# Designs tried in a protein design chat: VHH binders against Uncharacterized protein F13C5.5. Part 6

Target 1, 168 residues: Uncharacterized protein F13C5.5, of Caenorhabditis elegans (o76565)
Amino acid sequence: EICPMDKHAICNTGHLSCTCSVSQEDEAPVPEISCNALIARDLETGNFPVVSVEFDLNNSAEALEEFPEDAFRDKISSSLRVDEEDVIVLRTSCVGTDDTLTIQFVILKKDTNSSALPFAIEDLIDAESIATRMKAMGHLSQIANLDVDTIEYTEELVDLEFEPSNLE

## First folded at step 10 (VHH)

Design e_7N (from r_10E with S103N)
Fold by ESMFold2 at other seeds, look of step 11:
Structure e_7N (fold): chain B 168 residues (1-168), chain A 120 residues (1-120)
Amino acid sequence: as target 1 above (168 residues)
Amino acid sequence: QVQLQESGGGLVQPGGSLRLSCAASGFTFSDYWMSWVRQAPGKGLEVVSDISSRGGKTDYADSVKGRFTISRDNAKNTLYLQMNSLKPEDTAVYYCAKYGYDNLREFDSRGPGTQVTVSS
């Protein structure tokens, strides 16, 4: 199992990446950067427009202890002809099932200053356009050697069980 | 305003080589994926090769793999295509093309092209 607890998604590193977490304050290692702090979410709802990719893990769940985020970003960026450092993974979640993994991400526009956190919606490439383009691509039925079940636009971010922040 | 200018085309015998250049200006060259595309007489555009913004990733059409090499020099704002073992089927106008960023794998600019003719 890649994420033993519901809503396990945490940003780590200065490269704006996330990994699964299984604990709250007793979690080790503590995430370096909170995904909640990367984006200017709707303050009332917590919503933010993202691309949501669901993977079917039935054939690979036991070998996948950590989400292969670098391979994911590499495949997304090369497929869409953007830079991989502009692909920001906000959520990596195993919500409600051992056989499904949900990845939620955004892509920065080229003119976005990466030091200007948090990112607003206007700093990002339109998520609905990304999802539409990805669904039209025949070679994205598998990403990072994981079978893609769905790709969709949504504004409903997966909630975190614990919301640490590495930004101060 | 984006400007792309190809050069280096010409007439060459089968088996010969040419190196195409594309001078770029009016945008931050190092921020964008670039492409060589070609159009043979009476045919549509074919993407020959793509290169990532920093040059670390390349793609080639099957028809040119092993014979053509795409490269870029971001300090000189120049895109290159080294074409070896040329065949008559490579005869085309070759265009330097820039991918848009927000357009997600669509070109937003191309140059006027340079003619490559492989004959005799």
Scores: ipSAE 0.643, ipTM 0.854, lowest interface PAE 1.0, mean pLDDT 79
Fold by ESMFold2 at other seeds, fold request of step 11:
Formats: structure tokens, sequence, C-alpha cells
Structure e_7N (fold): chain B 168 residues (1-168), chain A 120 residues (1-120)
């Protein structure tokens, strides 16, 4: 039953830190900017190409208090032979499901200019290629001791609902 | 232009040791995962060991675990392979290889190789 959300989750990647989930309205100010600020989403749809990993929580510990982001980025980067700092987690979410944790991420190309936020699609390694390579690997049925249900390319980001009142 | 040059190969008896070096130039060495790959006579290529860009993560083929140690010196742009307790099965040409970042887990360059021969 228990999603690893404490109303807000903060994702940290190298020199970047941002809010990657908001599960309910919060009277306190959010300490970091939204992870939406890192990416140049489609102006009409809000879409952005990402890799989406769904974890089946049924056989994990009864409660998962916090997503093990460092272990996740470590496994992704070592599996794909990229640097951990270039794996950027944009979403962590259990919204709409009791038994599934969804993680959405992208990977920076080497030599991208991080001071040129937001990142455009061309600053990132092709998400469909990442998902295809990950699905072809035989050792990603678990990541960070969580059971992987699916790995998919998508352009549909999980929504960040109920923005804190102090973000305006 | 990426340049990789291996050295340190030779003839050694079973149980002996060798240290291979790979001099790298033409790219920012400290930005990339590196690998030692070998090809035994009549066999395909085998990834022997990988090392992360900063040297903090390593992987080894089962056949060499506990006997070989990969390392790198980013100040000298040099990759190393310490090979201990050598066996005749380790006889191969050993190549230094560079992973291509944007093509994920694929090599984009390798050197001409250095011959290691283990025989009594």
Amino acid sequence: as target 1 above (168 residues)
Amino acid sequence: QVQLQESGGGLVQPGGSLRLSCAASGFTFSDYWMSWVRQAPGKGLEVVSDISSRGGKTDYADSVKGRFTISRDNAKNTLYLQMNSLKPEDTAVYYCAKYGYDNLREFDSRGPGTQVTVSS
C-alpha cells in the first residue's frame, strides 16, 4: 500500500535538484523548483520523451519509505556505461496505483551545456534507444532491489498535481 | 582523432604476471568508461574488464575475477591491466577499448592490441 512519498519528493542529479513528485496540496513552501523547469516540454501537450520504469511493489518490503534514487542512478549508469551525474530523474510517482512505482528519467549527452536550461530533446540521449537497450539486457529485472515490471519509451509525463501554494 | 596504444605484452610462464598499459589521446580520457578486450586464437572478442570514467566502478569477466585488476590514471591518460596468476587460457591479443557515450554500451574505438602468450 505505501508509496514512498512524503507529499513531495526531491530528485538530485549532479548539480541539479528539483521537485519530482507532489502527491497532495501542501501548505508549506516547496524547497526546490519543479523538475519541469529542467526540460523544454511541448508547448501544447506538455509531452517530453522519457524512459518510464514501473516497479511492482507487491513483493518488496511492506513499506518503501523513500525511492532509492542513488542506487537507481548507479544501476542505470553502470548498465549503460554512462556517468551517474548525467542520469536525470524527472518523476517518481505512485499516483493512480497502489502497487506500482513509476520512475521517469532522461540521460544527458556528453558535452551538453547544463547552463542552457531547459534541456531540449537534442541535448539528451534518444529515450527510445535507451529503453530498447535496457529491455534487451538480461540483468534489469531488478533495479535497486525493486522488481521491474516494465521499461518503456513514452512522451507522456506523469503530472505534477497540487502545486504548493508558495510556488506561484 | 582518438588514439589508443597498448603495451606490456609478452611471453610469460603459467602462474606469472604482466602489467598492460594503454596510452590514450585525442579525447577527454576522464569522461569515458574504458575496457580491456581480448581475442584468443580462433575465438571471438571477450570483454575482460570495464572501468568507469572516474575509476570507482569495475567489472570483470568470470574467467579473470580475482586474478586481474583494471585501473586508470586520469592525470596520465593511461589505462592499466594487472594480470596475475596467468594461465594458458589467457593467451590472446589484448585491446584497449573506449565506450561511445551516446551509443550507450557500445565501443567506438580500440587500439591495435598487444600479444600476451602464456606457455611453459
Scores: ipSAE 0.599, ipTM 0.839, lowest interface PAE 1.2, mean pLDDT 82
Fold by ESMFold2, fold request of step 11:
Structure e_7N (fold): chain B 168 residues (1-168), chain A 120 residues (1-120)
Amino acid sequence: as target 1 above (168 residues)
Amino acid sequence: QVQLQESGGGLVQPGGSLRLSCAASGFTFSDYWMSWVRQAPGKGLEVVSDISSRGGKTDYADSVKGRFTISRDNAKNTLYLQMNSLKPEDTAVYYCAKYGYDNLREFDSRGPGTQVTVSS
């Protein structure tokens, strides 16, 4: 079962590795910094533009225990003709349901220095453009063998279960 | 600044073969997905094949699968299309095209094209 999550989730690799979901059921300490630390969120609202993909987990092929992040990254990058290391996952969430998984991500621009954290909005490909292109492609009703319900642009990140400080 | 130059087109009989080349300059060739695109007489543009920056992923239009092979040599900044078992329906101008990256699966450059004519 991908949902509900029984452990904290870590997304990405290397210097971009970060906590993208916190599970109430997991007694272990959160093992990485928050994915909030990768992005320069609005100082007043905490908002940041992202692409939000909602998966319907009912009748999914493959009985999975965890979100197949590598396959997701591979499909996004190959569909949009970008490099997979530039696809950065910020959230994996089952909030409010066992039947729905929400993934929120951004994509680095080609010339962005991936070590210059945190990323500002101008370091990233326009999220509304990504969402529009993905909806127009006509073959993304499944990604990584999971059924896609919605693909949307949003500025509201799914909340993590811990509140980062101003000095993360 | 980006320059793409196709070569290798010509007249060939049905069932024959051709190899197209595209010489690239003015950008870091190994950083971008590349494409062959064709336009048959009186028709719109059709993406024939795409290849990833490092060459590990390829896509083909259904009409050419099993007959055409895209490849690239990043040391020579050159894109190739091997076309086998050619049919009259393959007659078109073939263009080498570069994806722009930040514009997501949109081309930002293409060459002047090379004519391929398949006829008895």
Scores: ipSAE 0.581, ipTM 0.813, lowest interface PAE 1.3, mean pLDDT 87
Fold by ESMFold2, look of step 11:
Structure e_7N (fold): chain B 168 residues (1-168), chain A 120 residues (1-120)
Amino acid sequence: as target 1 above (168 residues)
Amino acid sequence: QVQLQESGGGLVQPGGSLRLSCAASGFTFSDYWMSWVRQAPGKGLEVVSDISSRGGKTDYADSVKGRFTISRDNAKNTLYLQMNSLKPEDTAVYYCAKYGYDNLREFDSRGPGTQVTVSS
């Protein structure tokens, strides 16, 4: 498979670590909490505003073995002139495709208290503004050596097929 | 309130050097990317150089690469620009500028500027 994500992926290691990809039910799930726990999703729909980046993997990384999250976060933060630790990845997904990787992320405002989880929309830089700014930049056709297909604002998170937990 | 004050400008001959300083106050200096921006006579603003909040990343306009060096001292709340091998085309008002966080790669503050004049 072109997409490198395994059954369980952890994002934001070292700072707000959470499970961002679960492609198949696991008999003994990882003890890390879901990235859903970082954000105050709409109670009825599960919606939350994010930036969604789709990568075309067919030509970008023929033998890509894992998502280069640190390089992704570095490129986003340096391009937007924010701090790398404030770029929070919520989803990494290839579900339904063999050649497309979807990354969904938010950016904390500078004065956001990371101990006050879950983050409300008001704690985050406006996702539509982020997506609009990124699309206006001429140098984001490639991020972390992966070819960018689309950058969009959305409120529809890619579903985690199974909520990560220590089920008993 | 955010305050930025440039110093170190002046008149210098081609090939000379200057070091600009910018004293910052009224915000947590170490939290923000900073920039030197210049405006030559009759021209628009040009970003000369950027530096990340901790100083680990820098960018330069092509016209100054290899000649100018941006740096910062977060303990002294001061931004610097070392300008070597100056050319008449570097003549401009140089501004210290602060990126706004929420407005994504847009400046939210700048100082009054310091004049650099390179002429024989």
Scores: ipSAE 0.693, ipTM 0.865, lowest interface PAE 0.9, mean pLDDT 85
Fold by ESMFold2 at other seeds, fold request of step 11:
Structure e_7N (fold): chain B 168 residues (1-168), chain A 120 residues (1-120)
Amino acid sequence: as target 1 above (168 residues)
Amino acid sequence: QVQLQESGGGLVQPGGSLRLSCAASGFTFSDYWMSWVRQAPGKGLEVVSDISSRGGKTDYADSVKGRFTISRDNAKNTLYLQMNSLKPEDTAVYYCAKYGYDNLREFDSRGPGTQVTVSS
């Protein structure tokens, strides 16, 4: 029953800052560009390969108002031995429940120019490899003090909107 | 080509200290997480400590926490391991190792190693 959402969420920092969640329809237009703008999604489906982490919020000690993104990014980067700034969060979502939080992210390859937007699949570390490696580690049952339920590779991004609109 | 060269090993008594160094060349040292890895006689490789590209994050095996300190000097392309309060079970060949980044927490290079022996 504890979902850390407000009207919208801004993820990442600097030139990569973008809207990763929109939870209330009457906030239009959103104050920051969509995280969709960071990635070269499939033209027909809007799909893009990402790592999807689901958190079970039922045993959270305190009510969360915001996703602890910095702690999440820090744990992912340190666990995989990559730089924190190369972990790019595309989605934070509680869609379909108030006790489950879904986070979707990608990681830049070492030589990727982070200003060369939008990122193609080839600019990113293979998401299936990331998910496989994370599941094999055995110490990621908690990330940022949240209980991890699943870590999966997917090509389906959680929808960013709660109304029929064409956010980009 | 990546080159890693360890130095500073030797024989010490229990309770003693050593400082290991690793000179790195052939790659942009400051772009990569680095590691000290050891191999005790008849055993596999054990990761002793890791340090982030810029030196701000460190991780240690439980057996060495509080006794060993990893550091790096990116201006000198050098990785260090300060080993204090040494115990006989720290006896091993110590290797400097480089993570490959895109292959996610896998080493792509290591040096020839330096022997550390802790005995009376």
Scores: ipSAE 0.571, ipTM 0.814, lowest interface PAE 1.3, mean pLDDT 85
Fold by ESMFold2, fold request of step 11:
Structure e_7N (fold): chain B 168 residues (1-168), chain A 120 residues (1-120)
Amino acid sequence: as target 1 above (168 residues)
Amino acid sequence: QVQLQESGGGLVQPGGSLRLSCAASGFTFSDYWMSWVRQAPGKGLEVVSDISSRGGKTDYADSVKGRFTISRDNAKNTLYLQMNSLKPEDTAVYYCAKYGYDNLREFDSRGPGTQVTVSS
């Protein structure tokens, strides 16, 4: 079952691979850096504008062990007519229950240098515009065969319960 | 600046075939989703088909599925629409259109169009 999540999850690929979920402290090094390292969060609050998608996992007919990130990325990119490599997942979280999954993501602007980390807000397509466009499309009641409950703009990232440790 | 130029339209009998081409310049063609859009006489615009920047994903209007095939050749900066089993209701001006990327699923450019007329 996707929820509850295992000890950690890794999102994205290549130089953008990062830890997007940590539910329990891990004595061994986490394989990837935190997804916090990809973005220039607000210095005081830790906030950063993202699109937040909540999935209702109740009554899902899919017997999945893990979030189908590739299918999610494919659906988002094809729906918005952008490239899947520019869809960056920052969080996967089972917020408070076994039956709700929250995914938070951003999309790079076309001309953003994907190696220029951390990304500032102006390097990314406006998250509120993304959320608004997604809500206006009538065919996103399911993404990656999961039932969508909400699609919202937010500046509040789901907290990583434990900071992923770097290699020691 | 962005330039899109369609060609290959004309008069065709029902059941016939045409292949439309769109020559693109003034932008990095391989970076963008592309579309064929048509406008029948007295009607609004209809998206006929979309193709992803790399060509791996396609989408079609229900009215053309199984009859039309969108493709692209990124080495030649050219978009294609193969139109088979043409019907009179396919009569329209066909436009090549470019999505704007940062504007999310909005066209930012289109060509002047090519007329396709399907009649006896």
Scores: ipSAE 0.631, ipTM 0.840, lowest interface PAE 1.2, mean pLDDT 87

Design e_7N (from r_10E with S103N)
Fold by ESMFold2 at other seeds, fold request of step 11:
Structure e_7N (fold): chain B 168 residues (1-168), chain A 120 residues (1-120)
Amino acid sequence: as target 1 above (168 residues)
Amino acid sequence: QVQLQESGGGLVQPGGSLRLSCAASGFTFSDYWMSWVRQAPGKGLEVVSDISSRGGKTDYADSVKGRFTISRDNAKNTLYLQMNSLKPEDTAVYYCAKYGYDNLREFDSRGPGTQVTVSS
């Protein structure tokens, strides 16, 4: 098993810290709020525009025990000439396979107040523009020492695999 | 009203050194990645070097690696380029440029430039 599907993952730091993956085999309470709380998703569909990066793990020599988020954030921010703290990871997922890791993220605009949650689409750099720019950079075939398979704009957030039992 | 003003260009012999400066005003200098860009005679623009908003990360064109050093002083709102071991191929107008942030790795401002000529 080379995908980190077996544990809850917490993404981001500070007041933006949130659960971006939940293990189906873990009975423990979710230690942080869902990353869904950071974004103003479509009320009917749950959709939100994000950049989706898929990694092919087939040639990885070592099993991943956790997603290397800091290295990912560092590479994205330096490649796009933005600050690391404005790169917000919403999902980490290996749904349907242990050979593919999917990361979904957004980037705050320069003047966005990071405390004004939830972020609307207008608070974020256009995700299609981010994906287009990243694909044009021929040097992003590897991020955080993981082989990149695809970089795409999407509005389809990967579902969290285990939803906390928490009804309003 | 972003203002970028380069200085320090001139004529130098091959193997010589120059230090370029760029004085910045009209924006929060420490919030943005900055760049040196050059245009050689009859050629398009080439990104020479980039530096992160806090100065901790740098990139260089292959043609200048090991010879040029980008730096910044955020307290003085100034960007620098130390150019050593200069070659005739480095002859160009050098521009200080500011990335636009929301436009992702695209410049939104540049200065009028300073001429560097490596000859003789």
Scores: ipSAE 0.610, ipTM 0.828, lowest interface PAE 1.2, mean pLDDT 85
Fold by ESMFold2, fold request of step 11:
Structure e_7N (fold): chain B 168 residues (1-168), chain A 120 residues (1-120)
Amino acid sequence: as target 1 above (168 residues)
Amino acid sequence: QVQLQESGGGLVQPGGSLRLSCAASGFTFSDYWMSWVRQAPGKGLEVVSDISSRGGKTDYADSVKGRFTISRDNAKNTLYLQMNSLKPEDTAVYYCAKYGYDNLREFDSRGPGTQVTVSS
């Protein structure tokens, strides 16, 4: 499969681990908390400001077997001169597409206490500033050996949904 | 108050070596990416090398790659630049600089600089 992380994935392993992709639910509950628990989303809409990176998988020499999160975090943090541990991935998704991977992330401010969950918008570096800086850099046409299609600010998180039916 | 103080500059002949040091105080040194930048007379600033907060990642300008080595000692709050195989075009004032964090890849402080002159 082109995007094996579109159904079940955990992100930020070892530091703020959470489920960042899930589209199905059965009788065995997910062992990690949702990445929704990391952020203080809008109570009515579920919106939260993030940076959204869309990868075009059509040019991949092989099918993507798993998202290379550590390499992604490494490239983002080194490009912006921040620490890897402050780059927090909230979503990995291919839902609704065969060949596009969407990654949504935030970056903690230097003085943010990473144990004080959930993070409010003011605990994070401004997502629109991040997206603007990344688009201006000229070095980010590939991240983690994946072709970048877009880098955008958005407040619309990809949904983490469970199907309650016993039919697949 | 951030304080950065460079030392180790001087006059050397082509092919020689120097080691620059930068003593840092007034901030948590180990939390920030650091840089050596230089300015030749009549030129703008050139980033010579960057090093990550813990020292595990480094970048170099093409003009110095293979000849210069950036390092840091977080226990001593000190940044270093080992400069080998020096050339006349390396003549410049060398500055120790600190990246800000929340301002994303912009310097927020630099020292007064140390002169390096490479001449026969």
Scores: ipSAE 0.581, ipTM 0.818, lowest interface PAE 1.3, mean pLDDT 84

## First folded at step 11 (VHH; from e_10Q with S103D)

Design q_7D
Fold by ESMFold2, look of step 11:
Structure q_7D (fold): chain B 168 residues (1-168), chain A 120 residues (1-120)
Amino acid sequence: as target 1 above (168 residues)
Amino acid sequence: QVQLQESGGGLVQPGGSLRLSCAASGFTFSDYWMSWVRQAPGKGLEVVSDISSRGGKTDYADSVKGRFTISRDNAKNTLYLQMNSLKPEDTAVYYCAKYGYDDLRQFDSRGPGTQVTVSS
């Protein structure tokens, strides 16, 4: 089952690999730094503008053990006509539920230097524009065979379920 | 300055073939999704086919699937459309178009077009 998560989740690849969910039930060390390290969050609130996708798991993906991130990235990038490596997933969270999965992501602008961490807001495609475009497309009621409940712009990142042992 | 120039159009009989080319300059061609778009007489614009920046993903309008093949050569900055089994309803001006990146599935440039006429 994707939710609840029994293992730490790692998102992205290469130098952008980071922990996007921490599970208390997984006794292994957290294998990567927090995805918080990729972005220049507001120091007082922790806010950062993202696209937030909620999946309703009640009737989908019962056989899956983890979020199908590659399929998600492929669908987002192909729908928006951007490159899949520019879609950066920051959170995969069950938010304490068995039936709802929240994915939060950003997309790099084409000329953003992906090695210049942390990314500021101006390094990323406007998240509200992304959410608006995705909602207008009409073919995103499912992504990676998961039922999409909502697509929203937000500045509030879902908290990691447990504080990672790695540097944030 | 983005420059897109189509070529390869012409008059052909039904069942024939044509290969369209689009020479691109003024931008990093390999960074962007590209498209062929057509406008038939009296009709609006129709996206015929899209291809990803590296060529690994393609998409086709239902009316051309199995007959048309989009491709690109990033070393030559050239986009292609192989058009086989042409039908009279394929008659249109065909445009090479570039997607903008921050524009999220919107074109930011297109060429002047090349006429394809399929008639017996």
Scores: ipSAE 0.716, ipTM 0.871, lowest interface PAE 0.9, mean pLDDT 89
Fold by ESMFold2 at other seeds, look of step 12:
Structure q_7D (fold): chain B 168 residues (1-168), chain A 120 residues (1-120)
Amino acid sequence: as target 1 above (168 residues)
Amino acid sequence: QVQLQESGGGLVQPGGSLRLSCAASGFTFSDYWMSWVRQAPGKGLEVVSDISSRGGKTDYADSVKGRFTISRDNAKNTLYLQMNSLKPEDTAVYYCAKYGYDDLRQFDSRGPGTQVTVSS
C-alpha cells in the first residue's frame, strides 16, 4: 500500500497501513526520512503543536484498509475555508488498538515563502485555534465517513516507531 | 489594502433575474475563498453563498439553492452572483466578502454593498 505523503506514521495493527519511502537527493544516499523531517520539533521532548483527531472505528461497515487521507483533507480544508494542499497530515496511528484511529495534522499559513524544511511553528496556523474552531462546528462529528470521537489540541506527537514493521 | 466593490444591484419584479459583480484588488484574489453575504432590512447578516479559491467548490444557503449561482473569474479578479427566480424575500443589501486564511472561516474584508429590491 502507498502513503500519499511518503512520510506518514505507519499503523501496523491490521488493515490500516502507510509506508514511507526513502528519497535520494545527494550523491551519497540519505537515510530513511520520517514524518519528523517535515517539522522543527523540540529536540529534547519531541513535542510539536498539532491538532489530534481520534476516530471510533466500531461503526465501520467494512474493515478500513487504508485511511482516506484525501477525503479527510478535503473536509478539513472546506470546513475551515483553507486550501487542501496546506493541510499536512503528520501522523496516522492506531496506537495499540484496532477500534480507534488517531490523525495528527497542521495547516500551513497562506503566503509562507519557506521552501526549506523543516516547517517552524511560525509557518503554521495556530493549532489550538484550529481545534477550538473545529469543536464549535456541528458538522464534524463525521469526517470521511468515519465517526469522530475527539478533536484536541496537543503538543504530544504519536511516536513513529510504534512496532517493527515488514511493510514496505 | 484590500478593496471590494459590488455592482449590478437594482429593482426587479418577482421572478426576475440579476447578476451581481464584485471587483477585487489589493490581495491575491485566487488564494482565498470568497462569499456573497446579504442583510435584509432589520435583520442580521446571512451568508448566501461561498466559493473556493479555485472555484471548484460552492456552498449555498437553503433559501437560495437552485436559484442562485456563485462564480469567479480569477484572471479578472472578479466574483459573480447570478440570481434567478427572485422573490420579495431576497430584498437586501448584498455584500462581497473575503475570508481570512488564519482566522479560519471568518471574514476579514467586506465591500460597501449593492442594493437588490424585489417588488411590484
Scores: ipSAE 0.621, ipTM 0.838, lowest interface PAE 1.1, mean pLDDT 77

## First folded at step 12 (VHH)

Design d_22N (from q_7D with S52N)
Fold by ESMFold2, look of step 13:
Structure d_22N (fold): chain B 168 residues (1-168), chain A 120 residues (1-120)
Amino acid sequence: as target 1 above (168 residues)
Amino acid sequence: QVQLQESGGGLVQPGGSLRLSCAASGFTFSDYWMSWVRQAPGKGLEVVSDINSRGGKTDYADSVKGRFTISRDNAKNTLYLQMNSLKPEDTAVYYCAKYGYDDLRQFDSRGPGTQVTVSS
């Protein structure tokens, strides 16, 4: 089946998927997930440059059964005029609160000769440039029918609760 | 080198139709969002319509919604704009334009344009 992650943190990739419900997890089957080290993180801190989108769920009708990743990727790729397949969601998290959801993602460059995992920073469109462009757009106050609170560049990637044995 | 060449412009009466084509070469056409932009005399460029790399997603300026249809044929490296119910306000030079990828919603190339004139 199974997703060996905490209920409030998942790892989603473009051609790999890991899905969990953010509110009613115990009543929904968790689909099979390939837990994967997609990126070469800093070994001491676990940091990696990403775009971080925080959603305010206070006014949203309860509840998300799962994060609408396809709709998110569709909106991001359409807004930035890139391919949906190159938008890689690395983290989804609502750890510590019932009223916020954090999505962290990167975008692959076109025409690189690097296709091997893990992705290096050089394979990715500059995350600060992505965040700056998104913040300048006037139509991203809502993405995938969720209210956007912030869009920021950060290097503080939310931790995943994986043991290396889950990859064997 | 990126090459974009528009064709199909001309003079049409109000209410008429016209189909523009853009032949593309010098890049992998199927990897990029493409656009039609237009420039009326004395005015700036207006994005008329965008289409994603595979053709499944499109956007239109409000002034042309329901009248214009963008499409592409990736096997022929050709972008199209079907323009129906043409109005005098549609009179402009129409350009085929290519989005740059790392530039995030900015054009990196356009063709020389084709004139569309809507007048009786």
Scores: ipSAE 0.638, ipTM 0.855, lowest interface PAE 1.0, mean pLDDT 76
Fold by ESMFold2 at other seeds, look of step 13:
Structure d_22N (fold): chain B 168 residues (1-168), chain A 120 residues (1-120)
Amino acid sequence: as target 1 above (168 residues)
Amino acid sequence: QVQLQESGGGLVQPGGSLRLSCAASGFTFSDYWMSWVRQAPGKGLEVVSDINSRGGKTDYADSVKGRFTISRDNAKNTLYLQMNSLKPEDTAVYYCAKYGYDDLRQFDSRGPGTQVTVSS
């Protein structure tokens, strides 16, 4: 499968999105599960506060075949002294150019019910505080052996379902 | 209310060993990173070692690597520091400290401390 990871999008060079799939499907198709269903977005704006990390892939010797999500979550959780399981990657996207990878994530508060979907803003540690702390730490120029270009707070999620086609 | 109580300090000769314990209550101990922090006379606080909530990941100050071992027993709500090959420079008050979760790598609580004195 193009996106073997539950609830996440994976982008490759030349690809702008992938839709999460239900990996336990049999030959009878089920609807694709969109990563948009993980969060309780604002119904009026579609916005949701996240931390956005851009990686510069120009110096990567190997093409990414799979984002090293476990190593990413390990580095984030250990740097911020939170649990790895509470770091939720919402978007993995190559929107923009072939040489850029954007990861958007949130972190669950400890006292939330982590099995409750969709996640609401109040279930999450303040994303602006996360971004501010990460920038202040000074040692996150590389995460999971990838060069970090920017770390920013944003409310704009990268779209997963690019180019919906009405072609007939 | 969070309660942290250190024990196991004392006087020891250089090269000796001590094992510090910290009894924790008033919070879910297994949910948080924990730390040992020390303060030498007239000095600021130094983070000696950190351990994650499950005990599988640890960090140490360069000055204690290879000599000190942090551990935890989540069933007993207890944090430990095994200190070997002690030096006079290790003389300090040692504090058990709790990281706040939403505070992102900042302590929100510490105990009253236990004195460790390394001298001939």
Scores: ipSAE 0.668, ipTM 0.859, lowest interface PAE 0.9, mean pLDDT 77

